# Designs tried in a protein design chat: VH-VL binders against Uncharacterized protein B0228.1. Part 13

Target 1, 207 residues: Uncharacterized protein B0228.1, of Caenorhabditis elegans (q09220)
Amino acid sequence: AVVTPSIENHKMENASVTISKVPISHRPRGFTAGSDSKKLAVQRFKLLISDFLSDAQLSKSIDVAAVGMHKGKSMDDILDDVYTRLRRTLSTKQISELAKAQKGLVEDLDEKSAKLVKARVKRMIVYSFDPAAEQIHKYATRPSMAFALIAETINERFVGSVKDLIRDVLTPKEYDIFRKHYHPHIFKLDNIGNNTEAVRTTTHETF

## First folded at step 21 (VH-VL)

Design y1 (from w2 with heavy chain L104F)
Fold by ESMFold2 at other seeds, last read:
Structure y1 (fold): chain C 207 residues (1-207), chain A 120 residues (1-120), chain B 108 residues (1-108)
Amino acid sequence: as target 1 above (207 residues)
Amino acid sequence: EVQLVQSGAEVKKPGESLRISCKGSGYSFTSYWISWVRQMPGKGLEWMGKIWPSDSWTNYSPSFQGQVTISADKSISTAYLQWSSLKASDTAMYYCARTEYDFFTAYDYWGQGTLVTVSS
Amino acid sequence: SYELTQPPSVSVSPGQTASITCSGDNLGDEYAHWYQQKPGQSPVLVIYQDSERPSGIPERFSGSNSGNTATLTISGTQAMDEADYYCQAWDSSSEHVVFGGGTKLTVL
């Protein structure tokens, strides 16, 4: 049987459990912890996951995700809801870049294998983020409390763990090809420093 | 049918206390924010504050912090706006309105308004 | 404190297109909603989430939100559209609800 590691197992295996500090240049001037959890989540997403989306696209995507999590929707459904809204706001440049990445993935693998690679990546993201979504559903007294939990989840340790799981679910060839066409602009796949906590990613799974 | 029904018009003197109400029906009251909105004669809409009825968590506009109290009784699906000592400048129309996700959804239903007149 | 600025008034002739703006720092990062208020009445939602139209609102009402500005657009403006219009958004730093100052639309 193939057993995917839990997030606790990844933490136990790492040389360090210290969560790396976000550099001052990646926080808004004058920002303090807890004063704007949504803006912090946007900043962390851009730093650790993807700078492909604008602040506006990310901020509104996080709103959709927070609603879905508060309602107890599955991460699959949450990601679909986010993409349904997000795709209407993509620029011509963003659409072209996504099409180019998909075309390259298909050329280097084939259409069926490219589809399976993207499905496995999505499965690992869903697997990793479902526990955070369940906590938000159970413990967010008010809907906006979801933003603090989302921001806390998007850190180097958990994001690094999700990236490691994505690497593990693909063969070395599949991973290298996926990385070649999607990294770093669409989806940041490199780990630099310590592993980090869970992060949402909505642009890579639906295409 | 979703409704927000407010208490009737009030005529008061300066220094008197007042509590007005907003009763929700036709929906899950504890799943929606209730905001109070002031409209002074001939003026625009001013957000006063909001309450999450499930736990009574309240957030006030800086202009109204310490000036009014917002509360709710979820057992009877009712939100309240309260003054301990009215001023003539409190003369206005007061609306309640609901939204499910204040960062995302709009105020889709509004009460009919409560006119408060404060004069000697 | 976060503020939304609207022009105090807009005038158009019947059949023309009216545009009402709502300006705020990074308003495009938030969903903007629009309400119509006629004299002696409660506000009525006419556009939500930047550009969506509730059931029963005529197709001539549309909206957009990008950068620092949301815009309510009424094409083929009719006399019955004469009203006050308010934009509304959410400030993530304070969790406050913010209304614009309102715009009186007159149809001449």
Scores: ipSAE 0.856, ipTM 0.933, lowest interface PAE 0.6, mean pLDDT 87
Fold by ESMFold2, fold request of step 22:
Structure y1 (fold): chain C 207 residues (1-207), chain A 120 residues (1-120), chain B 108 residues (1-108)
Amino acid sequence: as target 1 above (207 residues)
Amino acid sequence: EVQLVQSGAEVKKPGESLRISCKGSGYSFTSYWISWVRQMPGKGLEWMGKIWPSDSWTNYSPSFQGQVTISADKSISTAYLQWSSLKASDTAMYYCARTEYDFFTAYDYWGQGTLVTVSS
Amino acid sequence: SYELTQPPSVSVSPGQTASITCSGDNLGDEYAHWYQQKPGQSPVLVIYQDSERPSGIPERFSGSNSGNTATLTISGTQAMDEADYYCQAWDSSSEHVVFGGGTKLTVL
């Protein structure tokens, strides 16, 4: 859920955790001309980030993100655009599972802390992906070029660094509780480095 | 007011060349795809190909690859469909239409159509 | 190449509900759009992005898209709805625009 910016900023400014960012140092690499870059982006997202959404939900969410990135929107605005469309497609089961995860988070933390934990996780995602979105805006002169660039951005190294930042911005207790209720079904929080066969069968090796 | 205005009807003989045009106005021409769509007499809509006018990148339906050339002159907000050698089977209505994001948005504006008649 | 299949014709009585289907592998992973074409006219957008209605299109027009099938639904069908209807989507593997073969809706 979204928390107020003033509360989020205040809490993060007072936190004892150090936040670091790994900027993209070179342009994301595309795929071969015959590859389905959008389906690859979907596959990489499911493998590295989350398989909570259906293929249809994720494919259409990536469409919305590609539009936002091509237009040069901030990652905050892109996520809001995605949510606006996605929320209408969630199944009763998905809504129930999100509600259970939220309830568990609130029960194991107080209501205020649960909101702040979710806000900090969102902040790390936005903080980490904003520079990639800017690069995609620069290089995706045609709208559909964004898919190849999105798929290239979603890689083990980069996603792993985002997961490390999420861990770093939460106390160990907060992280363990968040992980308990959200991992792995809603968010994959562990690094995938031990599952090389899955990566090999679903992607062309690029790095 | 957004408009796509196509060139007038053509009556041609087999073997002749032809270029028809689609002029966009009332919007940022280089921010929209232009697609060409054929409709043969009594038949459905067939996508022929599209162009991104900003860099002239084109993508053709396999049925039309090598049969036509799609181009654009962004300085005058105009897209073109061209045949080097017309056939009688090219007799059809040809539409241009725009979309902002081909994977996401619809073709919201269409030209009025250009009737091409090819007969000996 | 990716294809979208529509029934060639659909016939309904005035006031009844017409349903026009559009089938393609994993069509629900893409946005589907629908166009109405009356004789001698350019196509007109009637449903976009699966279920959205453009301004000026009557509320009796609705749409859905799930799995392999998108559906255009016209409730309370009127004689003026008699037209050809085309679905359209995007094929991510080729980046091609794809139209269905069209459905002639007859109101009688």
Scores: ipSAE 0.861, ipTM 0.934, lowest interface PAE 0.5, mean pLDDT 87
Fold by ESMFold2 at other seeds, last read:
Structure y1 (fold): chain C 207 residues (1-207), chain A 120 residues (1-120), chain B 108 residues (1-108)
Amino acid sequence: as target 1 above (207 residues)
Amino acid sequence: EVQLVQSGAEVKKPGESLRISCKGSGYSFTSYWISWVRQMPGKGLEWMGKIWPSDSWTNYSPSFQGQVTISADKSISTAYLQWSSLKASDTAMYYCARTEYDFFTAYDYWGQGTLVTVSS
Amino acid sequence: SYELTQPPSVSVSPGQTASITCSGDNLGDEYAHWYQQKPGQSPVLVIYQDSERPSGIPERFSGSNSGNTATLTISGTQAMDEADYYCQAWDSSSEHVVFGGGTKLTVL
């Protein structure tokens, strides 16, 4: 129950910080017809974003997203459509794991801050993917062409840029706590290939 | 009201050409796939192929590739199934059906069927 | 080449529950749809997207899809339910539409 909160009839609070859009140059160009682009999109999502969902859950969620993008829906509406269908398929284990992550986030931040962190993460996802959704609507003349463009959009460079932006929109404390409870099982927040390398930073106090 | 109306029954001889039609009405014809489905006497449904009428992109079942031609005239909301040279084994009922998103939505409306009889 | 397999026939008594299966590799990764066809008639959609019922289809019709198998279930089966039933899915590798071979439901 805690993993499926209702936000209707309540005020929402959002960050006032201006967020730079992700440049179009990070989107892949072209696509390959007939290469089972839907399975490729599933594979890339699991590799770069999250392996929390089953193949069936992901495959059907990508179908919903492809329909929404082809119709020209906003990313907000697309995510709502996906979540509405996906939530009905979550296992008791998945529900429990989401509830545990939410509980930990609230305990370490407080309820108001946890709500704001999640809202900011969602807003960055929407902001980052809106241009790709617009391009899919414009160029996918037949519905299934959306799968190739989705698969090409989900690449290491673009997803890495979205992850960096999520990190930048949160304070270091907020990010560390969000990562503690959601990474890597629910969301992969580290970039592939950079997760094994320590970053050394020299800092000095000044008055 | 959404409707798919097919051309009337045909009685033909082997070697003759034939084009049958499926006219859509009550919806945006170019926003829906049209599939053709064969049903031989006493047998099940066999998917033959589909067309996206907006750009006439076609996709055929391997069993029917090169055996028939699927086409559409979007200006009159009509899809076609065509043989250049009929065989007796083409005797069957032929249905058209529509779907908006073939990976997601069902074939919600079907034509009434066109019976094609090919005999000497 | 992707195929959907259905039993050729299912028989039930009136009032009993009929279950018609449709099997295909990874079918649970795709949406499954079900059509009813009575003699001399065009197919009619009875279940779409695994488990959704179109307006006008009795509540005794239900569906599920997981793993390799989709199932059409008719509870309280009536004589009027006697028909052929076909499952249908989409093959992402070829973008082909695939129908099962059909199941004749007999209500005795």
Scores: ipSAE 0.860, ipTM 0.935, lowest interface PAE 0.6, mean pLDDT 87
Fold by ESMFold2, last read:
Structure y1 (fold): chain C 207 residues (1-207), chain A 120 residues (1-120), chain B 108 residues (1-108)
Amino acid sequence: as target 1 above (207 residues)
Amino acid sequence: EVQLVQSGAEVKKPGESLRISCKGSGYSFTSYWISWVRQMPGKGLEWMGKIWPSDSWTNYSPSFQGQVTISADKSISTAYLQWSSLKASDTAMYYCARTEYDFFTAYDYWGQGTLVTVSS
Amino acid sequence: SYELTQPPSVSVSPGQTASITCSGDNLGDEYAHWYQQKPGQSPVLVIYQDSERPSGIPERFSGSNSGNTATLTISGTQAMDEADYYCQAWDSSSEHVVFGGGTKLTVL
C-alpha cells in the first residue's frame, strides 16, 4: 500500500466559481512590529484548516511557504515545495492515516475519479490563495513580512469561502465521499462552532 | 564568488567614535540580511543585530539596542556597525555574516572579522 | 530573551562519536544551524536546516532537531574536528537571531 498525498495539477478551464472577496492587504501597514505572526498563522491553521500536522511540521511548512511567496513562486510550486520537505517528517501513524483516506476515496469513487477530485480540490486552494501569494511577493520587501499576510489570510471568512468553492466544484456525491474520508482529521471542511452541518449549497440542483 | 570583506583592525580610546564596514560582493546585496556578531576575547558568538539592506530595516538584540547603530549603503554594497562613544568593554572581534531568509537559511558566508581594541 | 543552551565542553577520543546538544524551548519548531570555529578563524557552516550538510563538509557530520533539542553529531571524530561549535536559530516572536553559548570539542 502506497500513500499518494499529491493532487495532480490541472489548471481550471473556465470553471464557474465564486472567488473570495476577503481583503488582501497590498502592504502590511496595519501590522504591529514585534507581533508573532508565524505563531498566529500556525494557530489559525490548526483551528480552521487542519490539526493533522504537529506544531513543528506546521511551523516549518509555513516557513517554506513564506520563502516561496517572497520569491514570487506560484501557489502550485509553493505547495510542492512544502510537501517535499513535509513528507520526510511524517510519522508512521500519519502515513497510515493518509493511506487509509486515499484507499477509501479510491474504493468509493475509483482511481481516476479520486485523482480528479483531489486535483480539483488542490486547484481551488491554488486559485483562492494565488492572489494573496502574488500580493505578498509584490509588497513584502522583507521576507518575514509574509508571515503577517499568511496569518491575515487564514481567517474564518476566507477559509470558509475556500471550503465553499471546494464543495461547489465537486458533485454532491464526490464531495460527500471526499468529506467522509478526509474530514475532520486530515482536512476540516466544516466551520468551527455550533451547527457545522447547516444547510449547504450544492453544485447540482438536488430537487 | 561571494565575499564579505570587513574593514581593518582598530585601536581606539574610550569615548571615541568608530564605524566599521562590511562590503559584500559576488551576489545581490539587497537580497540578503547582514547580521553583526560580537565575540569578546575568549567568549562565544553574540548576535548584535541585523539589517535588510533593501530598505535599511534593522532589528537589534536587546543587549545592543541603543548601544550601536547598524546601517547600510546599498549603492556600494556595504553594511556598517558604529559606536558614538566606545567603552573598554567594546574590545572584541566583530563579524558580519549574510543570510537570505533569516527564519530558514543559515549564515553561509562570514566576513574575516574586525578586531576592535579600546584601551587607554 | 530566547536562549539556546549548549554544554561548555565535550571530549572524545579519535574515532569516537561526538554529540553536541543545543536546547531551547520549542527549538524543533524552527530550523537549527551549526557552525564550526577554529582558533583565529571565522565561523564555518557545517549543518544547516537541522540536518543538511553544505558542500565540502565531511559526511561524518550530521544533525537532528526535535522537541526542545537540536544535536550535532560527529561520527569517527578526527583531530581536525577539534573546534568550538555553535548552534543558531530564529525566534519568531522577536525575529531575533539566537546563537548558543558554544561548545568546545576536544579530541584526545
Scores: ipSAE 0.861, ipTM 0.935, lowest interface PAE 0.6, mean pLDDT 87

Design y1 (from w2 with heavy chain L104F)
Fold by ESMFold2 at other seeds, last read:
Structure y1 (fold): chain C 207 residues (1-207), chain A 120 residues (1-120), chain B 108 residues (1-108)
Amino acid sequence: as target 1 above (207 residues)
Amino acid sequence: EVQLVQSGAEVKKPGESLRISCKGSGYSFTSYWISWVRQMPGKGLEWMGKIWPSDSWTNYSPSFQGQVTISADKSISTAYLQWSSLKASDTAMYYCARTEYDFFTAYDYWGQGTLVTVSS
Amino acid sequence: SYELTQPPSVSVSPGQTASITCSGDNLGDEYAHWYQQKPGQSPVLVIYQDSERPSGIPERFSGSNSGNTATLTISGTQAMDEADYYCQAWDSSSEHVVFGGGTKLTVL
């Protein structure tokens, strides 16, 4: 039998720096009125997660997500809703880049393993964002209150923990191949100010 | 099935108070924004403000802040637009309209309009 | 405050294609909606979320939104399309609803 790594979320160091492109106004910890939380969410997504999508694509995807979260839809359904709308706006270049990444993943792993890798990555994203979605559904009495919580969720610590979970759910070979074809243009997989990669590789060698 | 029915036309003098109404039916009133929109004679649509009926949270256009009061009584599915002291320049058609998600969905249903005439 | 600019008027001959523009900074980052208003009537939604057509609106109505400009397009324009047209969007900084100034479409 093979011992699989734990998928439990472990606390990371509480240290974050403010992103330079964020408006200079004070940002509260919780819900806010009159701030541009949607623009902040777009800026943070591009810095920490991916600059593959345009500002327009991201802004509208965040709108779709905010609606789904406010309605109490599952994260699986929310991601499906986002993709359904987003795919209609992808450029020929974006489609080609996604197809190349998929083809490379299949060539280096095989079709079955490539599907499994992508499903596991999606599972970790869903697992990580479900608590925020639940909070939005429970507490955002007005729809636009969702934007503040989305922006607050997308921070270095949280995104770093999601990236760690993705690494933990894949074998070292699976992760290296996924990273080769998707990082950094489609997904940013390296953490800012964190050397967890070195620690993780040492730990996995004991298996 | 979905309807927004507004109160009837008003003829008023400057300095008088007025409250006009917008009654929603056929849908969950507290799940939709109600906006008020002014249209002066021969002019375009001007957004005045909106209310979230569930908690009565309001947001006003800067042009109308302090000029008018928007309120709602969710127990009877009704929104209101109110002036404490009318001016001749308030002569216009006033519409209410609903939307579910102001950043995402459109104003799909509009009231029939309330014509307010203010003249000495 | 955020503004949406439309041409005051557009004139076309029957059967021609009419294009009505709506301009605002980064308008393509928001959903744009379009309303038709005929004399003495309430506005009617004709395009929502940039390009979607509600039930009952003829397929000759279409829309787009990218960059700073949303466009309402009416192909095969008919006399019954003569009306005022308004674009509308949402300003994320203020949470305000914003209407364009309106465009009078004349079909001659």
Scores: ipSAE 0.858, ipTM 0.932, lowest interface PAE 0.6, mean pLDDT 87
Fold by ESMFold2, fold request of step 22:
Structure y1 (fold): chain C 207 residues (1-207), chain A 120 residues (1-120), chain B 108 residues (1-108)
Amino acid sequence: as target 1 above (207 residues)
Amino acid sequence: EVQLVQSGAEVKKPGESLRISCKGSGYSFTSYWISWVRQMPGKGLEWMGKIWPSDSWTNYSPSFQGQVTISADKSISTAYLQWSSLKASDTAMYYCARTEYDFFTAYDYWGQGTLVTVSS
Amino acid sequence: SYELTQPPSVSVSPGQTASITCSGDNLGDEYAHWYQQKPGQSPVLVIYQDSERPSGIPERFSGSNSGNTATLTISGTQAMDEADYYCQAWDSSSEHVVFGGGTKLTVL
């Protein structure tokens, strides 16, 4: 029985992000199931965003992100910090797969367009997560509180809205080419539902 | 220069109360965890618990929960470890140490230790 | 409770390489740190975040952490390296700080 009191006791009303005041789980659970906010964040990231990284790589990347968010760094700086540490740990297979994806993107578009596509994708991630990072900085008085807030932020509705924004900032051709080379191995772009038509229908949902 | 200075050695009898201190200087005291670590004679390091001085939130090892109280006075950059009723088995060296991010950074500065001797 | 296991002792001759292990379930998912303690002294940080050396720690000290095992390696071991060594990590389920049981390094 680990006591995780702080989120419930701190007001998060009026936040611009749907971060719950309630602890990370509302379901009936024993103290050994779902009480680990960091492991929950890793599990949700793998389910909704990417399983390209190992558990060790993800766990340590989330540590770097939690530190940056607690310090009030911008999401741009946090992503740079994560990449700087993560790149040293990539396997030769992972490096090869990333290089292949980048090469394919350049071949199917052109060097300038490939660069702009990746920049727009990054911009949507930053735009979507910046408010959550600000709320974490404001409300995570202790460093480890960031893990619960990160885990709560990574949910189907929020991640789905980020995926919709990514689709909206690219032309259909740009999106199809980006998806061809990055999805699903590096970046999960489909919603969890079994229907790709549902994904298309939700790409214009207001955030 | 970062420094953690602990209160002096103590000789006590069973049943007596005691509070020992750890004063931090040369850094932002409220931005770092303070942990207390016990080392019994001839034994290894045992983590007792930690405090976040900004809001006085504490987390204890199960072995020490209910046995000691960890507190802090951030206005004087000082953390405390206290017993309401000492036992002979509390005879040990007690260290304080700081870390900025407990899941990420190391304990880079340690106090000099406070020897507590409890005997009749 | 999450536990870190170290061998109680390691013996090496001067100039040899010493390896001290620290084992825990999925320890590679966390940052591991290493402390040296000589008799009558406070612990001193020698390796942090798996493999980084603080200023003033000789380059003969190195570290690694993967899977279930972190390892402190001392190459060209000297008599002054004779000490107790502790690994330390963080348990995400409890938010507890965890120390290994310690390893006495003897240089004969």
Scores: ipSAE 0.859, ipTM 0.933, lowest interface PAE 0.6, mean pLDDT 87
Fold by ESMFold2 at other seeds, fold request of step 22:
Structure y1 (fold): chain C 207 residues (1-207), chain A 120 residues (1-120), chain B 108 residues (1-108)
Amino acid sequence: as target 1 above (207 residues)
Amino acid sequence: EVQLVQSGAEVKKPGESLRISCKGSGYSFTSYWISWVRQMPGKGLEWMGKIWPSDSWTNYSPSFQGQVTISADKSISTAYLQWSSLKASDTAMYYCARTEYDFFTAYDYWGQGTLVTVSS
Amino acid sequence: SYELTQPPSVSVSPGQTASITCSGDNLGDEYAHWYQQKPGQSPVLVIYQDSERPSGIPERFSGSNSGNTATLTISGTQAMDEADYYCQAWDSSSEHVVFGGGTKLTVL
């Protein structure tokens, strides 16, 4: 069996995801409004993934995610679909930066622990997005309605909660090493200043 | 197999109404967009608009907004393109085509086309 | 309204490589698809999602899309490739489907 420390049985809750009870069931005929829900979703994702990915890479990754959510795929499968397509578009510089981050993580932890750290980070992303993905599947009658729901979900409070959950699911040492190699140019992991927008249960937080 | 079968050729006079059809078979009709595409003689493809048959939501090209009506009857897997008053300039080939995710997938199946001729 | 621009015609000799461009602002942010149309026929998909080839389309057909330009490339062009070619994309601001004006490929 794998024997590694973990954050055991503490309450680690993400922010509540509130999606409008009135479903996005129909766009008005002839609607040509200036609001671009896909472009907004791209901008919202940059709150978490900085400018590491190009606008084209993000735009197409969000397309893959929107398809998966509309189809009702699990968030795990959606993330796998996104990574599979995204990898084919990475520049040599991006590949080198990811390889350097992975190598550093492995050197400072070891290969087994590095794999477990990344699995826990992925788990928190899945946990955070699952409720929205389920609502999108239920309420996005048309495929492109997913973009508006994605943009509504990925606000500053939501992003802050995801960052807090990632920190809380890792030991302090694991988090410091993960942050050392991935922050800030791959992931934006720090919450800014005295921002209290994120919903967080501080009395149950593990140090 | 997946098929889109369109109604037959039409010869009409200016001012007459017309509705042409596109019947889908071999797939889940309500899970795919249907687009209508005009091709005037010797010209290129022009997207006219699309319908999501599940809820009948439509989206029109600005060039065709108010000029035609796109509708669907999902109970018989059929989409329609309709004119209330034809003009000679409506003389063209009209195609229907399907796609699952308009922002992501291509139009993989096309109808055979419906030739509409409008002459005095 | 978002527009896609193609050259009206491209001519190549048999066996040469044909290159058909499709230009639009930030077209690389969207998936581009390509259709072949021969006289009297419905359009046929030849490249989808920038660079993917449907079953039954010869390997000499390839595609790319980056920046403002998508490109359909036909290597070893044959007389049977003579046709009209259309690019197509999606405009996120309007949710409109957009076709390019078409390119007549002539094989001499």
Scores: ipSAE 0.827, ipTM 0.922, lowest interface PAE 0.6, mean pLDDT 86
Fold by ESMFold2 at other seeds, fold request of step 22:
Structure y1 (fold): chain C 207 residues (1-207), chain A 120 residues (1-120), chain B 108 residues (1-108)
Amino acid sequence: as target 1 above (207 residues)
Amino acid sequence: EVQLVQSGAEVKKPGESLRISCKGSGYSFTSYWISWVRQMPGKGLEWMGKIWPSDSWTNYSPSFQGQVTISADKSISTAYLQWSSLKASDTAMYYCARTEYDFFTAYDYWGQGTLVTVSS
Amino acid sequence: SYELTQPPSVSVSPGQTASITCSGDNLGDEYAHWYQQKPGQSPVLVIYQDSERPSGIPERFSGSNSGNTATLTISGTQAMDEADYYCQAWDSSSEHVVFGGGTKLTVL
């Protein structure tokens, strides 16, 4: 591969900020009757990932995540498992876009700072999802219940909280540079415009 | 090591009840789905339904909902397929098979099959 | 009522490559698995998770899955490969397990 996915390859080496825990209201509440919970989970992840990943890539990545959460794996291990499978499916275009984003980040910061920025972003994602993963392991008595619990966790409020944490763990300069190179084509980072459009796209009116 | 052993062949008459079994060994029975699969003579595989033995949650194919009952006794690592009133059209081979994550893993072990013959 | 469609039969000469398709709407969004069944025997897993080969399955078996179609490919096909082949996937809307109708592979 030319370039690995940027966010999953970094470990947070130095944290300059203390981050509060994700609110309990975002914890999973159990399987919702009659809904296609996996399709809902896929739609919910698009609030964060954008159209960068294909539907197939995202759908299968969520399968890997659901398995890991049900088994009680750490979010770090789950993300590694997802990355290992996903990177084998990236197109030349996707690889080029990730390489371009990484190059821009390094040029505007420096290699060491770019590494730390990506590690902090990954750490916030892990931090945000770790409590939900623990609850999914505890409450998902059947494997596929993990999808309902994931979908309940990744609501619009939760996604907004993740985006706020990413902004807060970076200095304003670091955030502006990270956003410049990754938003919106790789990650959706802004809370501007209130993600009401994403809520509408999670309905089952078109199937 | 991992095995699914099914009960023996059955010859029955229409209207009779029947319960066939699938005993799992060599693995954690409550960590795997058990599916039942019908194969009519000369025909393909038809998924009938599945059970999660840990809590006995079942999910049936629409073609078999109300036609059979799937159950499990996790204390003896055994799943069951049951008819309250057999029909001649129930003549088929019946397989059980396991999978850990129905959306992700394959059916890696299958029982040897139970031939059910229902004749006038 | 999600369905997987397979051709009823495929014929190849020994040594040739056999290709068995399995079609379903957005099948590439799910993992596809393949089973071989010989007369009088239980099905045997030959490909799982689109393209993985379980231990003991010859290297001539391979698989792919993208878009609406999964494909089982047998290169250097041998007489012993004559069998029925079934694809299988999972339908997220119903949580049902879905098998294709099966394909009889004939080696002539």
Scores: ipSAE 0.841, ipTM 0.929, lowest interface PAE 0.6, mean pLDDT 86

